# Designs tried in a protein design chat: VHH binders against Protein LURP-one-related 7. Part 8

Target 1, 182 residues: Protein LURP-one-related 7, of Arabidopsis thaliana (Mouse-ear cress) (q8gwl2)
Amino acid sequence: MADSETPYHPDPEDLRRIPVDLFASKKLPGLSSGDLGFADSSEHLVFILRKSSSSLKSLLDSSGVPLFSISRLHNGVWELHKGDVEKRKDLVLTVKRTSKRFSKTESEVSFAGESSENLVIKGVPFQKSCTIYSQDSIVAQTSLMYKLRQIYVGRSKFRLTIFPGSIDHSLVVAMVAIFLQG

## First folded at step 23 (VHH; from r2 with E107Q)

Design t4
Fold by OpenDDE, fold request of step 25:
Structure t4 (fold): chain B 182 residues (1-182), chain A 122 residues (1-122)
Amino acid sequence: as target 1 above (182 residues)
Amino acid sequence: ELQLVESGGGLVQAGGSLTVSCAASGRTFDDYAMAWSRQAPGKERELVAGITEGGSTYYADTVKGRFTISRDNAKNTLYLQMNSLKPEDTAMYYCAADQWFGSSGWQYFDYWGQGTQVTVSG
C-alpha cells in the first residue's frame, strides 16, 4: 500500500507565517532590458521596477500592471503613489532620510492616511544593505547573494527577505527600492 | 547610450590633492548610481567610492576620510576629490554607472569609462 504522501499543502495561513524571499536582478526571464526584476525562489517574476523618462519609477506586477509610482521631491523626500506615473493617485507613503553617518543611512517611512505605523529603514544603500524595522521587529531585510555562499552569483543581485507581517509585499519592495536609490 | 569619460588624472606628490572627473554624455545619469574604481599596477581593480541616485555614498576603507565622491547632475559629471594622497593610491581610475542601485563589485556596473591615470610620487 504505497502511502500516497499527499503533497503537504501548507495551510495558506501557515504560508503567511513563512518569510518570503525575492531575488532582485537585472537579468531575469521575461524581464525587459533596463528593468529590475524581483523573482521568487522559482525564478518567477513577481515585481518589476521600471524607469520612466521623467526620473520617475514604476513598480509593476509580473503582468506589467502598474502598482505604484516612485518619485523624489526637491527636498529629498521620496514619495510612493498608487498607480502609474501617468495616473498618479493617492499618496501611499513617504521616505525621508533622517541620518547619514559614514556609509550608513537611516530613513523614516511614514504612511499616508490613518495609519500611524512608522517604519525605519537602516543600511548602506550603495551596498544594497537594507533592513526595515517596525519598532523592534524586522519587516524585511536584504542580503547580497554573494554573501549567501552563492559564489557564482553576481554582486549586483540581492535577496530580499520579507518576514511575516501585515505590510503588503509590494510596499516592502517599493520601500526597499526607494531606500536603495536614496 | 551612456558614455563616460574620465579626466583630471596626473602626477601628484604624496600628501597632495587631486580631483578627477567623469563626464557623462549620450544621456543623463541623474537616475544612475555612480562609482569610481581603480586599478593599480599588478593589482585587481577595486571599488573606491560609490554614490546612489539620492546621494548616499560609499567608500572603501582604504580611502575613507580622504576621498569624496560627488555628483553634479546639472553638469552630468561625477567627481572624486582625493586628498592626502599616498603612493598606494597610484592607479588608473575608472568611472562607472549602474542603472539601478549600484554594486559592491566594480564589474557589475552597466557603463564604464576608459580611465584616467593618477600617479602619486613618494
Scores: ipSAE 0.854, ipTM 0.927, lowest interface PAE 0.5, mean pLDDT 91
Fold by ESMFold2, fold request of step 25:
Structure t4 (fold): chain B 182 residues (1-182), chain A 122 residues (1-122)
Amino acid sequence: as target 1 above (182 residues)
Amino acid sequence: ELQLVESGGGLVQAGGSLTVSCAASGRTFDDYAMAWSRQAPGKERELVAGITEGGSTYYADTVKGRFTISRDNAKNTLYLQMNSLKPEDTAMYYCAADQWFGSSGWQYFDYWGQGTQVTVSG
């Protein structure tokens, strides 16, 4: 009789479950030569990857504040530490290759401390193919570049999709950077 | 800044082996992704092999099992060892470098060499 329709409002949790896309590029507004930027869809920088030496890199926020330092050990294991390359602090995680079959690579991420969670990264590093798994769930994935029959598409950039979850986006970006360099 | 110079090309019999080299100068390439591409007469250039900073490799299907890419960072030199060569491998071979990551195609590298000719005969 006098029933009225209530407006639909998305649950805030539903909005938090929307994947985030970042776009990696060597050429973006505000990006210094030699750096690699991760930007939002409007090309605003979110993270910056910078080389400090041949074996040591920094992950910075959009303001250039150091978040992490990335280093590769002589045994091939990669380490992520908090802080700047000159003032490295706590070890956060390590990444170690566990399998390689031709171009396909698997790596294990081990977090420092008492975490029982280990992540697995799979893909083809040279082709910027990278998927991060937490057990059965996908944490993040780069968009695969496909070579179409008789059509050659551009591959100068790539997209990183980060799915909703507990893992900080800066850690996801660091893990992707490590995997694609290793 | 980074300069790449290929060498080691030449004439080789089918079924034979040849190694081409790429010497880097101007700076070290230790933290670069490196690649070999080739261009056969009348054909489009194609990516044949790549190697990341950490040593992960990529090979095109046409060369898997026959070609080996390697890097010697102490000598600032990239290599492509080519075994079981076929006439179809005849091409100009180009060295390429990317400051960060590789690529799924031959385009979009930051630096290129001038090439070295490999000719595989009958």
Scores: ipSAE 0.736, ipTM 0.876, lowest interface PAE 1.0, mean pLDDT 84
Fold by ESMFold2, fold request of step 25:
Structure t4 (fold): chain B 182 residues (1-182), chain A 122 residues (1-122)
Amino acid sequence: as target 1 above (182 residues)
Amino acid sequence: ELQLVESGGGLVQAGGSLTVSCAASGRTFDDYAMAWSRQAPGKERELVAGITEGGSTYYADTVKGRFTISRDNAKNTLYLQMNSLKPEDTAMYYCAADQWFGSSGWQYFDYWGQGTQVTVSG
């Protein structure tokens, strides 16, 4: 029920029930300086996160086309809009921090429009720890790449595992980006 | 280029309090994750506390409940309020910044300050 306007729903990958891994890194082939890249296991860029200002960020596809704009409204509240912030402002979802205890943070995701389902995100943002829940199910989860980080020699590198489901992967990446910076 | 300069270190008695600060210059740090690390004599540097762009915090177990990290984006300044200080807190304290997210260890920051010495006498 995510409203991403992307029509991609590959049934064969869903039938195999194989999670998809993306690897976040500041240093990847084809990545511009200052951007954060999300790549597949072969280091091919899939998504790019780019800063527009201190409170605005863009999520781009591998070709650099804006998919979403991330804006911070207030302490603990973020909005995700379709397209670039200067050209398109259709609201897709809101993320609200609902709990912050010691290092642990919890946030709720509310989709715009008609939706009976909300998501919950839990983790430790500063340590890049993030798990997205849909009720009883895990939608996505970050993990550290201790051994693999040695092989790929990149700072702030982490793995994002997206479990099989109907939520668009670009929305998952956007929600992770919001949670980890918040 | 972001530059970080720590200040506020000094000598303090055990059980006392001290606030160290880190002034950022060259550009604003509003969208950076910020951290304090420390290095005691003869020990490995360690991450002490961190704060994300959005204000979520992290504390090492050794300082939880005693130290408070905060940021004032209008003043472009990061703070570490240290209460109930112990001789084991004696260290050089370093300010650090990361362009995107924080870290689980001290090694992965883009910018570092020169440090400010905190000495706790018992």
Scores: ipSAE 0.707, ipTM 0.857, lowest interface PAE 1.0, mean pLDDT 83
Fold by OpenDDE, look of step 24:
Structure t4 (fold): chain B 182 residues (1-182), chain A 122 residues (1-122)
Amino acid sequence: as target 1 above (182 residues)
Amino acid sequence: ELQLVESGGGLVQAGGSLTVSCAASGRTFDDYAMAWSRQAPGKERELVAGITEGGSTYYADTVKGRFTISRDNAKNTLYLQMNSLKPEDTAMYYCAADQWFGSSGWQYFDYWGQGTQVTVSG
C-alpha cells in the first residue's frame, strides 16, 4: 500500500509569511543590455529596471510591461507614477531625502492618496545598502552578496529581501531603486 | 558610449591640495553613478570615493575628511578635491561610471578612464 504522500501544499498564508529574496544584476538571462534585472533564487527574471530618455526610468515586469515610472524633480524629490514613462498616470508615492550624514542617507516615503502609511528608508546608497522601515517593522532590506560569503557572486550584485507584509513587491523594488539612485 | 577622460594630476607637496577632473563625452552622465578609484605602485586598485545620481556620496576610510567628490551635470564633469595630501595618496587616479547604482568594487563599473597621475612628495 504505497502511502500516497499527499504533496504538502503549504498554506498560501504560510507562503506569505516567508521572506522573498530578489537578486539584482546587470547580467541575467533574458535581460537586455543596459537594463537592471531582479531575479528570484531560480534566476527567473521578475522585474526589470530600464532607463529611458530624459533621465526617466521604468519598472517593468518580466514580460516587459511597464508597471511604474520613476522621475526626479528639480527639488530632489523622487516620484513614482503608474504606467509607462510616456503615459504617466497617477502618482503612487514620493521619496524625499530627509537626512544625510556622511555616507548614510535617510529618506521618507509618502504614499499618494488616503494611505497614511509612512515609510522610512535608511542606508548607504552607493554601497547598495538600505533598509525600509514601517514604524518599527522592517519591510525590506538590501545586502551585498559578497558579504554573504557566496564566493562566486560578483560585488556588483545585491540581494533584496522582502519581508512578509502588505506592500506590493513591485513597489518595494521601486522604492529601493529610487533610494539607491538618490 | 560614454567616454571618460581624467585630468588635473600632477606633483604636489605633502599637505597640499589638488583637484582632479573627469570629463565625460559621448553622452551625458547625469543618470550614472560615478566614482574615483586609485592604484598605487605595487598595490591593488581601490575605490576612493563615489557619488550617486542623486548626489549621495561615499568615501573610503583612508580619505574621509580630506577628499570631496562632486559632480557638475551641466558640464558633464566629475571632480575629486583632495586636501591634506599624503605621500600614501600617490597613485594613478581613475574615473569610473556605472549605469545604475554604482558598486563597492571598481571593477564592476561600466566605464573607465585612462587615469591621471597624482604624486605627493614627502
Scores: ipSAE 0.840, ipTM 0.920, lowest interface PAE 0.5, mean pLDDT 90
Fold by OpenDDE, look of step 23:
Parts: C-alpha cells; sequence; structure tokens
Structure t4 (fold): chain B 182 residues (1-182), chain A 122 residues (1-122)
C-alpha cells in the first residue's frame, strides 16, 4: 500500500511565515546579457533588473513586464516610480543616504503618500551586504554565500532573504538594488 | 563595450605619494561600480579599493587610511590616490568595472584594464 504522500500544500498563511530566499546573479537561465536576475531556490527567475540608461534602471517581473523604475536625482536621492521608464507613474518611495562611516552606509526609505512607515537600510554596498529594518524588526537581509564547504555560490552571487511581512517582495528587491548601487 | 586604460604608475620612494588613473572609453561608466586591484610578483591579484555607482567606497585592510578611490563621471575617469606608500605596495595596478554593484573578487568584474606598474623603493 504505497502511502500516497499527499503533496504537502503549505497553508498560504504558513508560507507567509517563512522567509523567502532570492539569489541574485548575472548568469541565470532565461536572463538576457547585461541584466541582473533574482531567482528562487529552484533557479526560477522571479525578478530582473535592467539598465535603461546611465541613471535609470527598471525592475521587471520574470516575464519582462516593468514593475518599477529606479532613478537618481542630482541631489543624490533615489526615487522609485511605478511602471516603465518611459511612462513614469506615481512615486512609490525615495531612498536617501543619511550616514557614511568608513565602508558602512545607512539610508532612509520614505514611502510616498500617507504611509508613515519608515525603513532604514544599513550595510556595506560594495560588499553587497545590507539589512532593511522596520523599527526593531528585520525586513530583509543580503548575504554573500562564502561558505567554502557547501553550495559554491560564486562570489558573483548574493542571497537576499526576505522575512515575513507586509512589504511586497518587488519593493524589497528595488530597495536593495538602490542601496547597493548607492 | 567599455574600455579601461590605466596610467600614472611609476617609481616612487617609500613614504611618497602617487595617483593612478583609469580612463574609460566606449561608453560612460557612471552606472558601473569601479575598483582597483593589484598584483605583486609571485602573489595573487587582490582587490585594493572599490567604489559604487553612488560613491560608496571600500578599502582592503592593507591600504585603509592610506589610499583613496574616487571617480569623476564627467571625465569618465577613476582615480586611486596612494599615500604613505610602502615597498609592499609594489604591484601592477588594474582598473576594473562591474555592471552590477561590484564584487569582492576581481575576477568577477566585467571589464579590466591592462594595468599600470607602481614600484615603491625602500
Amino acid sequence: as target 1 above (182 residues)
Amino acid sequence: ELQLVESGGGLVQAGGSLTVSCAASGRTFDDYAMAWSRQAPGKERELVAGITEGGSTYYADTVKGRFTISRDNAKNTLYLQMNSLKPEDTAMYYCAADQWFGSSGWQYFDYWGQGTQVTVSG
């Protein structure tokens, strides 16, 4: 009697309680040259970062549909807008560097509209290391997968861990991208 | 395609200063993370300093406090100001560019120059 292992369908609520890992790489199946991809643990492409111009980037879904545009102002502030670079819609959030000490950088995220939610990003951009904080809670964290012994994730890849919360994963990816380029 | 050409290397006495430059051509590098690496004879190439698109910097422990990496996007040029030079700083210095955020390993950058020789006499 082969115990038909009913595929464990995690309760959608339970899935919301589990951290999600995305892996960023220049080399992913289905990724175009010049793009940066974010893939899940099964190497499925989830998000794409694309350069549109020297000061403009696009965040795309896996099908290539633009979700957000990233731009830098002359004053050093980064802006995230909804939609395509060509059709910049509503401002979503801004990122401003507030502190730089040695290699460590801190940035403040301000959401457009009536949202009073403020996020802080801390880390070392050049080392692709950052942590996004919401008050006393961690929203997301990047890590370089150095560990020699296990998954040889080439030094060209970094892991983004998104912790359970209300923030859209696409926004997290956008914020991370903004911080790391800053 | 981005082309990188280093210059400014030479012979300098210990304790002296030197600035090496990297001129980018083919396209603007303002949206690239840039870095300097160096390779001494008989040693592995090592990352010396890095700078993101937004100007955040990184320095190896061996050069921290002595070297300064900077970029002039208007001139499409990367710089490394080297102060308090030591004989152990003798190396071929390479400029590198990365399309996405930089790297902790020089070998993962997208573009490299041919290098400029820096020699520090004791």
Scores: ipSAE 0.841, ipTM 0.919, lowest interface PAE 0.5, mean pLDDT 90
Fold by ESMFold2, look of step 24:
Structure t4 (fold): chain B 182 residues (1-182), chain A 122 residues (1-122)
Amino acid sequence: as target 1 above (182 residues)
Amino acid sequence: ELQLVESGGGLVQAGGSLTVSCAASGRTFDDYAMAWSRQAPGKERELVAGITEGGSTYYADTVKGRFTISRDNAKNTLYLQMNSLKPEDTAMYYCAADQWFGSSGWQYFDYWGQGTQVTVSG
């Protein structure tokens, strides 16, 4: 059992850390065609999102090792499991749309097991607008890359800012990926 | 390789309605974000409406309340129902697809159709 699904637990020193930015792009050094990469500010890959079949996607680390599989059920609920799409292990969380009012969408994240802590995601999926809340605190937020013009036709880019806190960054990326597709 | 072909364009009187369709081939589009964009002669292309894999929709303010985007994954077809048409809706309408997510603008789609002309007289 991997320890990668353990929620981030900040030390006192971590409460003074600055937010971390990841940059999502279809074109990055070392990224295979068809994948979506999440890179740091130096364009080094941190996570890779890969399609396996119409309803299954993988979240991989920078070395291509599977961290999670993402699946969309027929009823519209999304599931995140540990491990590869071929050998899915423990269910980690589910994401369910709870409200859709005009352009705004709200979804709830429910962690598997005996946790009482749920997260709420709000935004406009088609516009890549996504904010993840824990209670009244912002866990992470997407923004568009207005400052840099991209020459690559048909490619998408956006920024994901992850604020200091207890949630593992790979889980944040998975939740964003789910919300923006749903 | 996803191929997109629009159809259903034509001449419509102001205040009228028209549905345009986009047939996808080469593979299913059910895990793609889909969109309609349009371009009038001499103007910039603009995003009109979008729909994610999971069915979340987006509409430009200029068409909100008048246009409806929908997808039928079983038929591999995207639709745009256009009601209360105005002369300023006259444009070539393009179907577009993104492998992962939607877009805030027209420029960043992976696949495009050839377009279907919609002309609103009056």
Scores: ipSAE 0.726, ipTM 0.868, lowest interface PAE 1.0, mean pLDDT 84

Design t4
Fold by ESMFold2, fold request of step 25:
Structure t4 (fold): chain B 182 residues (1-182), chain A 122 residues (1-122)
Amino acid sequence: as target 1 above (182 residues)
Amino acid sequence: ELQLVESGGGLVQAGGSLTVSCAASGRTFDDYAMAWSRQAPGKERELVAGITEGGSTYYADTVKGRFTISRDNAKNTLYLQMNSLKPEDTAMYYCAADQWFGSSGWQYFDYWGQGTQVTVSG
């Protein structure tokens, strides 16, 4: 029992957190034809978006393990469920359009359960413009890469910047994918 | 593979209206982002209008308020209703599709049609 009074020190991992960039592309090492990949700055796959039959999509980790399924209801609301499209589990969140002015769209993200935390997504879905807000703070934001002139760059890429915060990166990617399709 | 065939082009007087259509075949386009682009003689192709799987639309500033993009998934057909046409709208109009998302430019779509000519006189 040696108890010394010392100043509080933040957890070392908190001091090293910085924004994370993911790069969306249809052509990446290890990516199956027809899938959309989200890679880190070293071009290593982090997430995979895959279409299934019936306009149902899966978000998978880098090993191809299903994380979430994405579906659109007939009323235009989008749902995110845990698990594979064949074995869907708990509802995680919904995304609903709340405003549309010309090309600009706002959508609200509602988490399932007793969470009071809602997020707002704003942008122009067709142009891959997407910013996710928690109140007035930016959680994540897309930026375009469509003017790159590289032979080895795949078709139609964009960058997703995820700012330090409490929201899991896989949820951010799912929300972006939903908004840009919606 | 998805195949796109445009139709409905023709000659129209300035101030008139015209609807062009794009029929998709080979598979349905329900979960595709769809777009119209155009290319005037001697100019680079430009994106005119787009629509996502969920129905969110985009219009170039030069056509906003005059053109309407729509999709009929049951007929596997994309439309562009063009009103208040101007001589500057004269171009070959191309249908395009992307498997996942839209685009802010013309050059990043997965599938293209051969085009339909729209000529606005006056």
Scores: ipSAE 0.741, ipTM 0.877, lowest interface PAE 0.9, mean pLDDT 84
Fold by OpenDDE, fold request of step 25:
Structure t4 (fold): chain B 182 residues (1-182), chain A 122 residues (1-122)
Amino acid sequence: as target 1 above (182 residues)
Amino acid sequence: ELQLVESGGGLVQAGGSLTVSCAASGRTFDDYAMAWSRQAPGKERELVAGITEGGSTYYADTVKGRFTISRDNAKNTLYLQMNSLKPEDTAMYYCAADQWFGSSGWQYFDYWGQGTQVTVSG
């Protein structure tokens, strides 16, 4: 729960973890209609994206607790705030498109506060292609799923692989969501 | 529930231009990813173009440089401007809406229209 007004500090142990896969789908056990879910390899719901309005989305944990709100400014910049849409707290980060060549999009992530981390997201949003870069390292990457556990998976579903690092998984999911909707 | 109705189809000569439109009703589609697909006689339906909520676009290789997908959220209308039309562009054109990010697979959209026929004569 991102209720603290202090910048999020990832657990150092996260750097030693193996890559984590999340699977995004509109159809998951326990997921409400209209929501987008992110589930682990065991099909347990981990995160929920929910539309609050036409311009506001919420990232929730599996219990429905709001973690972040996503909004878009008139200038096209996306903002991520801590907490619920109704109680927007501190700005966490902004995402700005810096390049668009044909279908390929590049966006820059700027963290609020004292964080000096510079992230770049590249890919083709409509094709669910997304890679988050931290300098010369990959933070996370999406891939389309065709088959999962011997079950046919539609192209609407995609896998998000989060590599070991210092960025919280919820932030990664939020950034991916922002990029893909942009 | 979102309703989609395509219009603007017709007969056009090769090399000509045509704009088809998709009017949405029931709710606003401003937070939806939208797409056009087409189905030619005897062929499988294929995704033609897509546009995200934020306006990022996708085009099939067969229509790149010739077709332009756009959206007018104020009018709740999706457009496909088709230039330099070819006989192989003859198809029923369908608009579709996805609640989230869209899809490269036309089958997985949430809402569909009934289609508008585009015929390109050689």
Scores: ipSAE 0.845, ipTM 0.923, lowest interface PAE 0.5, mean pLDDT 90

